# Designs tried in a protein design chat: VH-VL binders against COMM domain-containing protein 3 (commd3). Part 28

Target 1, 195 residues: COMM domain-containing protein 3 (commd3), of Dictyostelium discoideum (Social amoeba) (q54qk4)
Amino acid sequence: MNLSEDVLKGIETLSDEKLINDSVFKHIIDTCFLVILKKKTESDLFDNKAVSSVDTIALKQTFSAFIVFILESMKINYDQSSISDLLEEHKLSSSRIDFISNYFKEYRVAIRKHLSVTNFHFPHIIDVNWRLDLFMKSNAVEKLNTPVYLINLTTEQEENVKGKVQFAATLDQLQDLVFKLRDAQKQIERSSIKS
Below, E stands for the ipSAE of ESMFold2; O stands for the ipSAE of OpenDDE; V2 stands for 0.75 times the mean of E and O plus 0.25 times the DockQ between their complexes.

## First folded at step 20 (VH-VL; framework fv_olinvacimab)

Design K06 (from J05 with heavy chain F101L V103T; at its last look DockQ between E and O 0.12; V2 from the best seeds 0.00; counts 0 for: pae O 2.4 > 2, placed apart)
Fold by OpenDDE, look of step 20:
Structure K06 (fold): chain C 195 residues (1-195), chain A 118 residues (1-118), chain B 107 residues (1-107)
Amino acid sequence: as target 1 above (195 residues)
Amino acid sequence: QMQLVQSGAEVKKPGASVKLSCKASGYTFTTYYMHWVRQAPGQRLEWMGEINPSKGRTNYNEKFKSRVTITVDKSASTAYMELSSLRSEDTAVYYCARWSLDTAFDIWGQGTLVTVSS
Amino acid sequence: NFMLTQPPSVSVSPGKTARITCRGDNIGDKNVHWYQQRPGQAPVLVMYYNSDRPSGIPERFSGSNSGNTATLTISGVEAGDEADYYCQVWDKSSRYVFGTGTKVTVL
């Protein structure tokens, strides 16, 4: 399995019992699996008093790394031995490895089902609407009386599971966004030709 | 060719202990967890505990934790289950079964009847 | 404690389809395994990870799992299918949990 150095480092962080005590460890693991299963959100990672002792950045990195680990492991359908070996290589204790393994016992198939969804981490934009607000004063706008575009994106992660992204943009900001999106589009087109 | 062979039937009195054996063959003993599952007459399967033969780590059903001990002899590819302070309610067929993340309980022993009677 | 509930019995005529249900909270998110136990015999794995068949198990056995119910389906039931069937999951609170069992009778 080809994991980035950052991901591997994050996994190794889980072996640091001084930095990540058992309570924090269990919480991280639990949250990771449940986030993948759409039972929790990333914000839930911070809803435990136990994590207060851990640097926020370190916690987030570790969390993200382990998410990637789970997903990649399930993507290639890693067996128990392979999972254990990788974790052992990164100095996790047998106890912690067993703890992680238990979650795979419980949720392996469910996780793989979620992997079948394209762009697992990002919802798809399925609708866009916008309006112009001529009277909105935003702190983000340096100029007084500048029109602001209110953009609403309707997103879908799973069938019939819709979300919304709302943001405001000035004309200049919107133009910049459009430009970047067009650039992305061109790159996608180029990539498609090569595949 | 892969199989688990269990020891023979046991008759015990209340308060006694029983130790059952389960010999594995046809596969690498240390690569699979060994479990013990019992079944009282006319009742459902009940998980008792597990052991990782490679690491020696055990987990038990809380119901039996105080009375059950699971061990292995790696050199003999044999798992053991000792149940102490036997009660009449412990009368059951006891199974060993191998387990892995990939295969669940895919191989079972033939079962061992343990009868507890005064 | 996590519990799995099965109907105590299912009767089916030869050649027909038997459906054995296993109910548990959010069982659809769990890995469900199924075991067949004929009278006087040890259990035999007949389905694992919801819908995968071990080698040697006929295609007429299938499994599904969604919501709060897992189902083992036996199409074209034969006399030899008469047995007790148990669902099984792993749960963080109860570890290895077996269902209450379903006796399938072939009429």
Scores: ipSAE 0.111, ipTM 0.671, lowest interface PAE 2.4, mean pLDDT 89
Fold by ESMFold2, look of step 20:
Structure K06 (fold): chain C 195 residues (1-195), chain A 118 residues (1-118), chain B 107 residues (1-107)
Amino acid sequence: as target 1 above (195 residues)
Amino acid sequence: QMQLVQSGAEVKKPGASVKLSCKASGYTFTTYYMHWVRQAPGQRLEWMGEINPSKGRTNYNEKFKSRVTITVDKSASTAYMELSSLRSEDTAVYYCARWSLDTAFDIWGQGTLVTVSS
Amino acid sequence: NFMLTQPPSVSVSPGKTARITCRGDNIGDKNVHWYQQRPGQAPVLVMYYNSDRPSGIPERFSGSNSGNTATLTISGVEAGDEADYYCQVWDKSSRYVFGTGTKVTVL
């Protein structure tokens, strides 16, 4: 699994039973899984009096790290032994590992289904309009005649729910956008073949 | 081809012990918990215990906790279950089964009949 | 101490629909898995997480779970569907719990 140092630190914080007592621990785990399912929000993390004794920055960092852990474990197809071994390597007790394993047994398939449905509800680009414009003023001090493209994306989130995204880009920025979109397309193709 | 192959039938007297084996092939043995489940004649399936084959940590059904021991040999991709102080009610078919977080008990061994009689 | 109860048998005519129930307190809050066991054979997973079908199981097998009852439904039953069927849940107190089993007979 390729996790950043920040994510690993956040996971290991869950092993500090003096900083994160069992009540706080259970609340963090429950909230992480339910936020992914859109049944709770980040504000629900703070709506428990037990967490008020924990540094807010550390709480947010641990919460965010564990969400990343959940999603990455699903992406790389970690099963129960691999998850348990990682948590044990980062000092979590057997009781905390078992608690987390219980949440995976309960919610892992529900999360996969939810993410699959949510992917179908991404705003879809259904139309693209653009025009070239010359930006005549920059920094209010000097006139600048730089070609700028005004890009309009028409999107559709749900049947009959449409939106607009408008931005300005130079030629360099458009080329970068095209390169990034082609990169994303290649990544999607790789993921589809591996699945 | 993922499969679990178990050791052959056993006949035991009351008070003896039995040790059954379950060899895994076709998947990474150490990434999935292995379980033992038994079925007495005409009865339902009954969970006995589980093991993390990578680290050897076990959890047992309280009914069997004092008599059951589950172990693994990682190099042989093999799990073992030992049941001691056998009684006639321990006559059953014993299965090993793999649990996946995604697909539950998706792979089962063929079962091993243990008969306990005087 | 979570218990799962199934009817001991269900008889169904070929081509008709068999419904196998699994009762438990608030089982609708659990993930229910189903296993088919033919005589002398090991169990085979036929449904998991209430309604998901494993590869190789025909789509005439379906599942539902709400309230106190989970149901495995076999449409267009065939002679080969004659077997024992067990529901199963994971429960935080009782761990891995299997139902009492239902013998499906195709007459």
Scores: ipSAE 0.673, ipTM 0.867, lowest interface PAE 1.5, mean pLDDT 86
ESMFold2 (binder alone), look of step 20: mean pLDDT 95; pTM 0.962

## First folded at step 21 (VH-VL; framework fv_olinvacimab)

Design L01 (from K04 with heavy chain D102E; at its last look DockQ between E and O 0.41; V2 from the best seeds 0.00; counts 0 for: pae O 3.6 > 2)
Fold by OpenDDE, look of step 21:
Structure L01 (fold): chain C 195 residues (1-195), chain A 118 residues (1-118), chain B 107 residues (1-107)
Amino acid sequence: as target 1 above (195 residues)
Amino acid sequence: QMQLVQSGAEVKKPGASVKLSCKASGYTFTTYYMHWVRQAPGQRLEWMGEINPSKGRTNYNEKFKSRVTITVDKSASTAYMELSSLRSEDTAVYYCARWSFEYAFDIWGQGTLVTVSS
Amino acid sequence: NFMLTQPPSVSVSPGKTARITCRGDNIGDKNVHWYQQRPGQAPVLVMYYNSDRPSGIPERFSGSNSGNTATLTISGVEAGDEADYYCQVWDKSKDYVFGTGTKVTVL
């Protein structure tokens, strides 16, 4: 699994029983899973008095790191042994590994389902419409008398919650956008192969 | 073909210990957790414990924690379960089963009957 | 104490539909797996994660889970379906929990 060093360091922080006591540990893990499932918010991380003893920045970093770990693990459909091995490699105790493993047992399907349908915090594009406008005066268009395409994106954030994103682009701008999207696609594909 | 093959039936006296084996074949032994589940006559399945074959980490049912030991021999792709201080109530068929997040308990051994009698 | 309760027995005629229920507190929030155990045999996974069917299991087997009840449905029941069926979940308090089991009899 291709995790960044920062993420791995965050995971390792969870092994520090002096910094992260058992109460705080359990709370972090619980909150991470529930935030991913949209049952809690990030602010809920601070609702437990037990976290008061931990540096706020350290806590946030650890929280974020573990969120990424969960998401990446589920993205590649990591098995229990692999997850356990990774956590052991980063010096988590058997007790803490078991605790985390149990949460994966409980929420794996829900998380994977969520990943399949939702980009975290971003609406999904579900439809694209465009038209050519020859008379559009836009400050963003430097070239006079250049045809401008009006693009309408239909987005969906939640089930049956639709939004629209509208923008204008010249042919050149549109081609540039397409190129960038293709590049992004290739990068995603490469990342998937390395995982 | 993926399969788990268990050791043969055992007859023990109360207070004795029994060690059962479960040999895996047809899949990568270390990628699946191995579990032991027992079933007394006419009773439901009862989970006893699990082991990560890769690292040897175990978790046990609290009911058996003081008496059960699960181990593995990776070179032989074999899991073991030892139950000590046997009682008549321990008379049951004991199963090994592999487990994964993806497929739950998808492969089971054929079971081993352990009879505890005075 | 988290418990899974199943009816002790379900009788069904060949070709009809059998429904096996598994009840537990908030079981709908859990992942339920189902196992078939024929007399004298080891359990066989027949449904996992509520509604996923393992390879080799006929389409006439289906699963659902909502509220406090999970259900294994067997349509077009055959003589070979006669067995004990167990639901199973993982629970924080008890780890792996099996239901009380249901004996399905094909009349």
Scores: ipSAE 0.061, ipTM 0.654, lowest interface PAE 3.6, mean pLDDT 88
Fold by ESMFold2, look of step 21:
Structure L01 (fold): chain C 195 residues (1-195), chain A 118 residues (1-118), chain B 107 residues (1-107)
Amino acid sequence: as target 1 above (195 residues)
Amino acid sequence: QMQLVQSGAEVKKPGASVKLSCKASGYTFTTYYMHWVRQAPGQRLEWMGEINPSKGRTNYNEKFKSRVTITVDKSASTAYMELSSLRSEDTAVYYCARWSFEYAFDIWGQGTLVTVSS
Amino acid sequence: NFMLTQPPSVSVSPGKTARITCRGDNIGDKNVHWYQQRPGQAPVLVMYYNSDRPSGIPERFSGSNSGNTATLTISGVEAGDEADYYCQVWDKSKDYVFGTGTKVTVL
């Protein structure tokens, strides 16, 4: 699995048991899976007293990174050993790896079905970088559509020609974008052939 | 085709140990957890434990945790289950099975009968 | 603790419908998988995630899950369907839990 440096850093933050205690960890994992299923929103991440002890920027970065991890693991058909090994390589404890694996046991098929109904496809992305931009005074701002994520994609426009796409998106827009990147990649390939 | 092939039947005395093997073929052995499930005569299926065949990490049913050891040999694509301090109630058919997040227990071995009798 | 209970047996005439129930507390919130075990054979997956059918399993097998009951339905029952059937869930407190089993007899 090829995840951006920022996504991997966000995942590795889940291993810091001093920053992310078990109660916070469980809440983050639960919210990530349920947000993808449209059963919760990012606002639910902050509507829990346990998370008040965690830096808001770190919390959002980890939340967003783990959502990307879930979606990417489904795209490449990772199963339990592959997911467990990646999480272990990023220093998560066995108990946290097991907790995450249990959520995949419960929700992976439901998520695939939900995304397939919306014509979900992952394009061929070589690299992904992202960050969450928040104002310090707005670290507790309650909003359904949530702060903007800054996404950097490295793409293939032709086999030897790499492009860079940088944009701002909400989580809902990120999910919609995945459905459309397949067509954009094909359109870029057509443009390179028109020489 | 995807297949799990288990070792042959065993006859043991109480207090002995047994080590069963389960050889996988037709899929990537190290990407799926391997499990052991037993079935005493006329009884339901009973989960015993699991292993990550890539890293060797295990989780066991508390009922068996003190007596069961699950291991793998990655180069042979083979999982093993050892049950120690055998008792007559351990007489059962022992299955290995692959768990997939997508398809649950979708591949089972043929089973190995272990008979514990004095 | 969490348990899965099935009727010990179900008798059905050829061509009719067999309904095999699996009862558990709030089982409708769980993903139920079903296995067929013919005499002397290993279990075979016949339904997963409540209602998904594996490749090679006839369309006459179907599944449902709501409330406290999951059901495996076999329409147009044939002699070859005579077997033991087990439901199974993964549960956060008990891990992999199998039902008590139902012997389907075709008479």
Scores: ipSAE 0.668, ipTM 0.872, lowest interface PAE 1.7, mean pLDDT 84
ESMFold2 (binder alone), look of step 21: mean pLDDT 93; pTM 0.947

Design L02 (from K04 with light chain K94S; at its last look DockQ between E and O 0.35; V2 from the best seeds 0.00; counts 0 for: pae O 4.3 > 2)
Fold by OpenDDE, look of step 21:
Structure L02 (fold): chain C 195 residues (1-195), chain A 118 residues (1-118), chain B 107 residues (1-107)
Amino acid sequence: as target 1 above (195 residues)
Amino acid sequence: QMQLVQSGAEVKKPGASVKLSCKASGYTFTTYYMHWVRQAPGQRLEWMGEINPSKGRTNYNEKFKSRVTITVDKSASTAYMELSSLRSEDTAVYYCARWSFDYAFDIWGQGTLVTVSS
Amino acid sequence: NFMLTQPPSVSVSPGKTARITCRGDNIGDKNVHWYQQRPGQAPVLVMYYNSDRPSGIPERFSGSNSGNTATLTISGVEAGDEADYYCQVWDKSSDYVFGTGTKVTVL
């Protein structure tokens, strides 16, 4: 698993029982999973008296790191032994490893399903509509009528929260966009095979 | 084909110990936690403990913690369960089972009957 | 301690529908798995994560979970479906918990 050094450091912070006591630890883990599942918000991390004893920056970093860990683990469908081994390597106690493992047992499928349909950070495109419009560019001397496509993307960030993204593109611009999207698709496919 | 093959039936006296084996094949042994579950005659399944085969870390049911030891031989893809201080109530079929994050207990051994009698 | 309670037995005629219930406090918030155990055999996973069916398990098997009750439903029951069925959950207080088991008899 390819995790950044910052993420790994954040995970290691969870091993520090002096800095992160058991109450705070459990709260962080619980909040991370529930935030991913859109049942809580990041602000809920601070909605516990126990976290008051922890430096705010350290807490945020640890929280963010563990979110990334969960998401990456789910993305590659990391197995229980591998997860446990990674956590052990970063000096988490058996008790804390078991606690985390238990959360994965309960939420793994739900998180993977959620991630399959939604992006954690970005709205998911759920519908695409387009129409052709005639744009008259009146520059001072040359009236060029260039056909322009008006594209409407319907997006969904949370359950039942829909947004719209609108933009205009010429045929050439649209073709370029399609090419780039296809390229991205290929890259995603390749990455999926390697995992 | 993925399978778990357990050792044969055992007959023990009260106070003795028994060590059962479970050999895995058809999958990567170290990737999945191995569990032991027993079933007394006419009773429900009872979880005993688990082991991470990669590093040998274990968790036990508190009921058995003082008497049960689960180990693995990675080179042989084999898990073991030793139960000490046997009692008549320990008479049961003992199963090893693989746990998958995706599929729960998806592979089971055929079971090993342990009979404890004076 | 978290407990799972099942009816001791369910009798059903061939071709009819059998429903096996598993009761536990707020079990609907948990993931329930189901195992089939024929006489003299090891358990076999027949349902996982409430409603997902393993490969090789007939579509006649379905699962649901809500409130305090999970249910395994077997439609078009066949003679081969005669077995003991166990529900199972994981609980932070009790670890891996199995139900009391239900014997399904095909009449």
Scores: ipSAE 0.451, ipTM 0.761, lowest interface PAE 1.4, mean pLDDT 90
Fold by ESMFold2, look of step 21:
Structure L02 (fold): chain C 195 residues (1-195), chain A 118 residues (1-118), chain B 107 residues (1-107)
Amino acid sequence: as target 1 above (195 residues)
Amino acid sequence: QMQLVQSGAEVKKPGASVKLSCKASGYTFTTYYMHWVRQAPGQRLEWMGEINPSKGRTNYNEKFKSRVTITVDKSASTAYMELSSLRSEDTAVYYCARWSFDYAFDIWGQGTLVTVSS
Amino acid sequence: NFMLTQPPSVSVSPGKTARITCRGDNIGDKNVHWYQQRPGQAPVLVMYYNSDRPSGIPERFSGSNSGNTATLTISGVEAGDEADYYCQVWDKSSDYVFGTGTKVTVL
């Protein structure tokens, strides 16, 4: 399995039993599996008193990382030993590894059925607009003069259903994104001549 | 051809121990937990314990925990189960079985009869 | 701990339907698996996750699970279906639990 370092960092946060106590841990795992099954939404992550003590950024990063972990483990057909070994490598306790394994025993096949029935098409980008912005903080007299671009992608899915993707990027981040998109375009172009 | 092949029948006296083997072939041994399940004559199947064959971590049914030891030899793709302090009640067929998250106990060994007689 | 109870036996005529029940408290919240064991042989998986059939198991085998009862149904029963049948679940308190077993006799 090849997970990004950001994803692995998010998974390792689940090993910090002082930051993520047992009740928070169980809520995160439960919500991750149920969001994939469309039984819950991301807002359900925050709609629980157990998580109120946890920094929101850390909570979202860990939640997102674990969803990626679940989906990647299924894509590459990892089973109990492979999953247990990876989680142990990233410092999770045996009790937490067992809790996660139990969720796979309960939900693995339901998730596979859900994913195989879903005819997912990637959204197509049909428009791009942007705005240069500056950020200021109110309670820390910290002046941010670094330009940040607010990027808005208009997408289209099945049957002319439109969507929006919005994110902020520095110039360096935007240049990296453009480089990656150009590389992806080259790969698509090469794939077309093979078929 | 995924297969589990177990060692042959054993006859033991009370108080002795027995060590059974289970050799896997046709799949990656270290990806799936290996289990031992026994069946006394005329009785239901009874789970005894499991092992992560990659790291060797075990979990045992509390009923057998003081007397059972499950181990592996990764290079031989072989799991072992040792049961000590044998009693006549331990007369049973002992199976190894692989658990898959996707398919439950989808592969079983042929079984090994252990007879404990005084 | 979690217990699974099955009727000791079911007799069925060739071509008819056999229904093998497996009772447990709130078993409908569990994933139920079924194994066929012919005399002197190892168990063979015939149903998993309540209603999924392994490759090679005929469509006349089906499964259901709700409330306190899971059922394995064999329609168009053949002589070769004569065997013991065990239900099984994983449970957080009892780990891997097998039912008491049902002997299906084809007369």
Scores: ipSAE 0.711, ipTM 0.887, lowest interface PAE 1.3, mean pLDDT 86
ESMFold2 (binder alone), look of step 21: mean pLDDT 95; pTM 0.959
ESMFold2, look of step 22: ipSAE 0.678; ipTM 0.869
ESMFold2 (binder alone), look of step 22: mean pLDDT 95; pTM 0.960
OpenDDE, look of step 22: ipSAE 0.027; ipTM 0.605

Design L03 (from K03 with heavy chain T103V; at its last look DockQ between E and O 0.48; V2 from the best seeds 0.00; counts 0 for: pae O 2.9 > 2)
Fold by OpenDDE, look of step 21:
Structure L03 (fold): chain C 195 residues (1-195), chain A 118 residues (1-118), chain B 107 residues (1-107)
Amino acid sequence: as target 1 above (195 residues)
Amino acid sequence: QMQLVQSGAEVKKPGASVKLSCKASGYTFTTYYMHWVRQAPGQRLEWMGEINPSKGRTNYNEKFKSRVTITVDKSASTAYMELSSLRSEDTAVYYCARWSFDVAFDIWGQGTLVTVSS
Amino acid sequence: NFMLTQPPSVSVSPGKTARITCRGDNIGDKNVHWYQQRPGQAPVLVMYYNSDRPSGIPERFSGSNSGNTATLTISGVEAGDEADYYCQVWDKSKDYVFGTGTKVTVL
């Protein structure tokens, strides 16, 4: 699994029993899984007296890193042995590995289901509508006398939670957007090949 | 075909030890945890322990922790379970089974009967 | 102590529907797996994660889980369905827990 160095460092931080005692450790793990499952929020990370002993930045970094770890692990359908091996390689104790493993046993399917329908932090675009407006003056349009397209994106964050994003763009702006999206796609494809 | 093949039936006296084997084939041995589950006559399945074949890490049912040892030979794709200080109550069919996050216990060995009698 | 309780036996006529229940505290919040064990044979996974069916298992088999009860449903029961059925979960306190088992008899 291709995890960034920052993520791996965050995982290693979880092995530091001096910095992150058992109480804090358990709280971080529990909170990470439940945040992913939308049962808790990131703010809940600080709703434990035990975390007061830990540097706030370190705590946030560790939390974020482990979130990524969980999500990436589930994205690629990582097996228990591999997860355990990775954690062991990053010096987590057997006890802590077992603790994490237990959470995966319980929440794996739920997390994967969430991943299949939603991005963790971003809504999905589920529909695109557009119309041409010949008269619209928008601050976003550099050329006042050019036709402007009004784009409406329908988004979905959670089941039955729909949103809309509306913006105006000239043909040139749209072309630029498409180009950037294609570029992003290529980058994603390259990243997928490396994993 | 993916399969687990276990060693043959054992007859032991009380106080003795038994070591069973489970040979895996048809899949990557180190990818799945190997478990041992036993079943006494007419009783429910009882989980004994698990091992990560890649690293040899084990977890045991507290009931058996003092008497059971699970090991693996990666080169032979074989898992072992040794149970010591055998009692009559240990008379059971012992199963090995692989476990995965996504499919639970999806492959089982054929079982090994262990009979403990004086 | 977390326990899984199943009815000892369920009798069903061929072609009818058998329902095997597995009861446990808040089992609906857990992932339940089901195993079929025919006489003299090893267990076979027939349902996993409440309602997912392994390859090779007929569509007649379905699973549900809510509240304190998980249910394995076998529609159009056949003679070959006669077996013991075990539910199974993972529990933090006991690790892997199997139900008491249900003997399904096809009349």
Scores: ipSAE 0.124, ipTM 0.663, lowest interface PAE 2.9, mean pLDDT 89
Fold by ESMFold2, look of step 21:
Structure L03 (fold): chain C 195 residues (1-195), chain A 118 residues (1-118), chain B 107 residues (1-107)
Amino acid sequence: as target 1 above (195 residues)
Amino acid sequence: QMQLVQSGAEVKKPGASVKLSCKASGYTFTTYYMHWVRQAPGQRLEWMGEINPSKGRTNYNEKFKSRVTITVDKSASTAYMELSSLRSEDTAVYYCARWSFDVAFDIWGQGTLVTVSS
Amino acid sequence: NFMLTQPPSVSVSPGKTARITCRGDNIGDKNVHWYQQRPGQAPVLVMYYNSDRPSGIPERFSGSNSGNTATLTISGVEAGDEADYYCQVWDKSKDYVFGTGTKVTVL
């Protein structure tokens, strides 16, 4: 399974019970599965009182990472032991692993049907822009007291079908993201040579 | 040719224990949870417990938790179930079965009859 | 402590349709799986996730699930369909729950 460091760190964030309490955890998992099924939108992640105490950047990174995890696990047909082992390696508790397993039992087949009907095309990042803000305000997160960068990714899943991913990051988080993107680029180069 | 092959029938006295085996072949043993399900004569199927064969983590039906132990030998692709303090009502056919997120209990062993009698 | 109730038996003439019901509170919110068990044999999966057929199961088998009732339907029944049938769910209490079973007799 080829997961970037950012995805793996986002998954491991789900193990931090101080940052992500059980109420927030359950909301993230539920929203991830239902967004893939088009029963919720990304905005539903922030439209919940439970997440208001969580850093916006961490919340978005974890949410995005877990969606990638779900989709990759289905692409390579990971089943319960493989999924459980990976989550355990990234420090999730048995109760959190079982909760995630329950969502796979509930939604795995529905997601597979949904993807096969739509001929799923994974969004590609085609453009990046950013700006520095003194603070950021959202429904789920109070005003931040530190400078943050607002990152906009323009994506394309099909010709002429474009999307936008927007998130906020501190300088330290941006440096980590850049490092992870460089690592992902190296992995892509290595993988394409093997064929 | 995915298959689960179980050990042979057992006859036991009340108070004894029994350890049944279930050998998997034709698929990767460590990617799917293994389960044990029993069926008393003329009765419905009853789930007993499960194991992650890769890490050995188990979950048991509360009814059996004090008497059941599920284990694996990864090198032999074999799961085991031990039931202790046997009673006459434990007389049943015991099945192992694989659970898949995609297809539910799609592979079953042939069953092992355990008879508990005085 | 989720419970699944099935009729004890269903009799059907060859070529007709058997409908096997599985009743549970809000079972329509769950994924229902169905197993066929011939006398002295292990269960065989015949329907999963309410209405999906495993490979090798004929199109005569179909399934539905809504409200408090899931149904396995066998059209054009044959003598070889004579067996016990069990519905099954995974419940959020972390139990795999089987129905009471229905004996299908082909007369």
Scores: ipSAE 0.684, ipTM 0.865, lowest interface PAE 1.4, mean pLDDT 85
ESMFold2 (binder alone), look of step 21: mean pLDDT 93; pTM 0.948

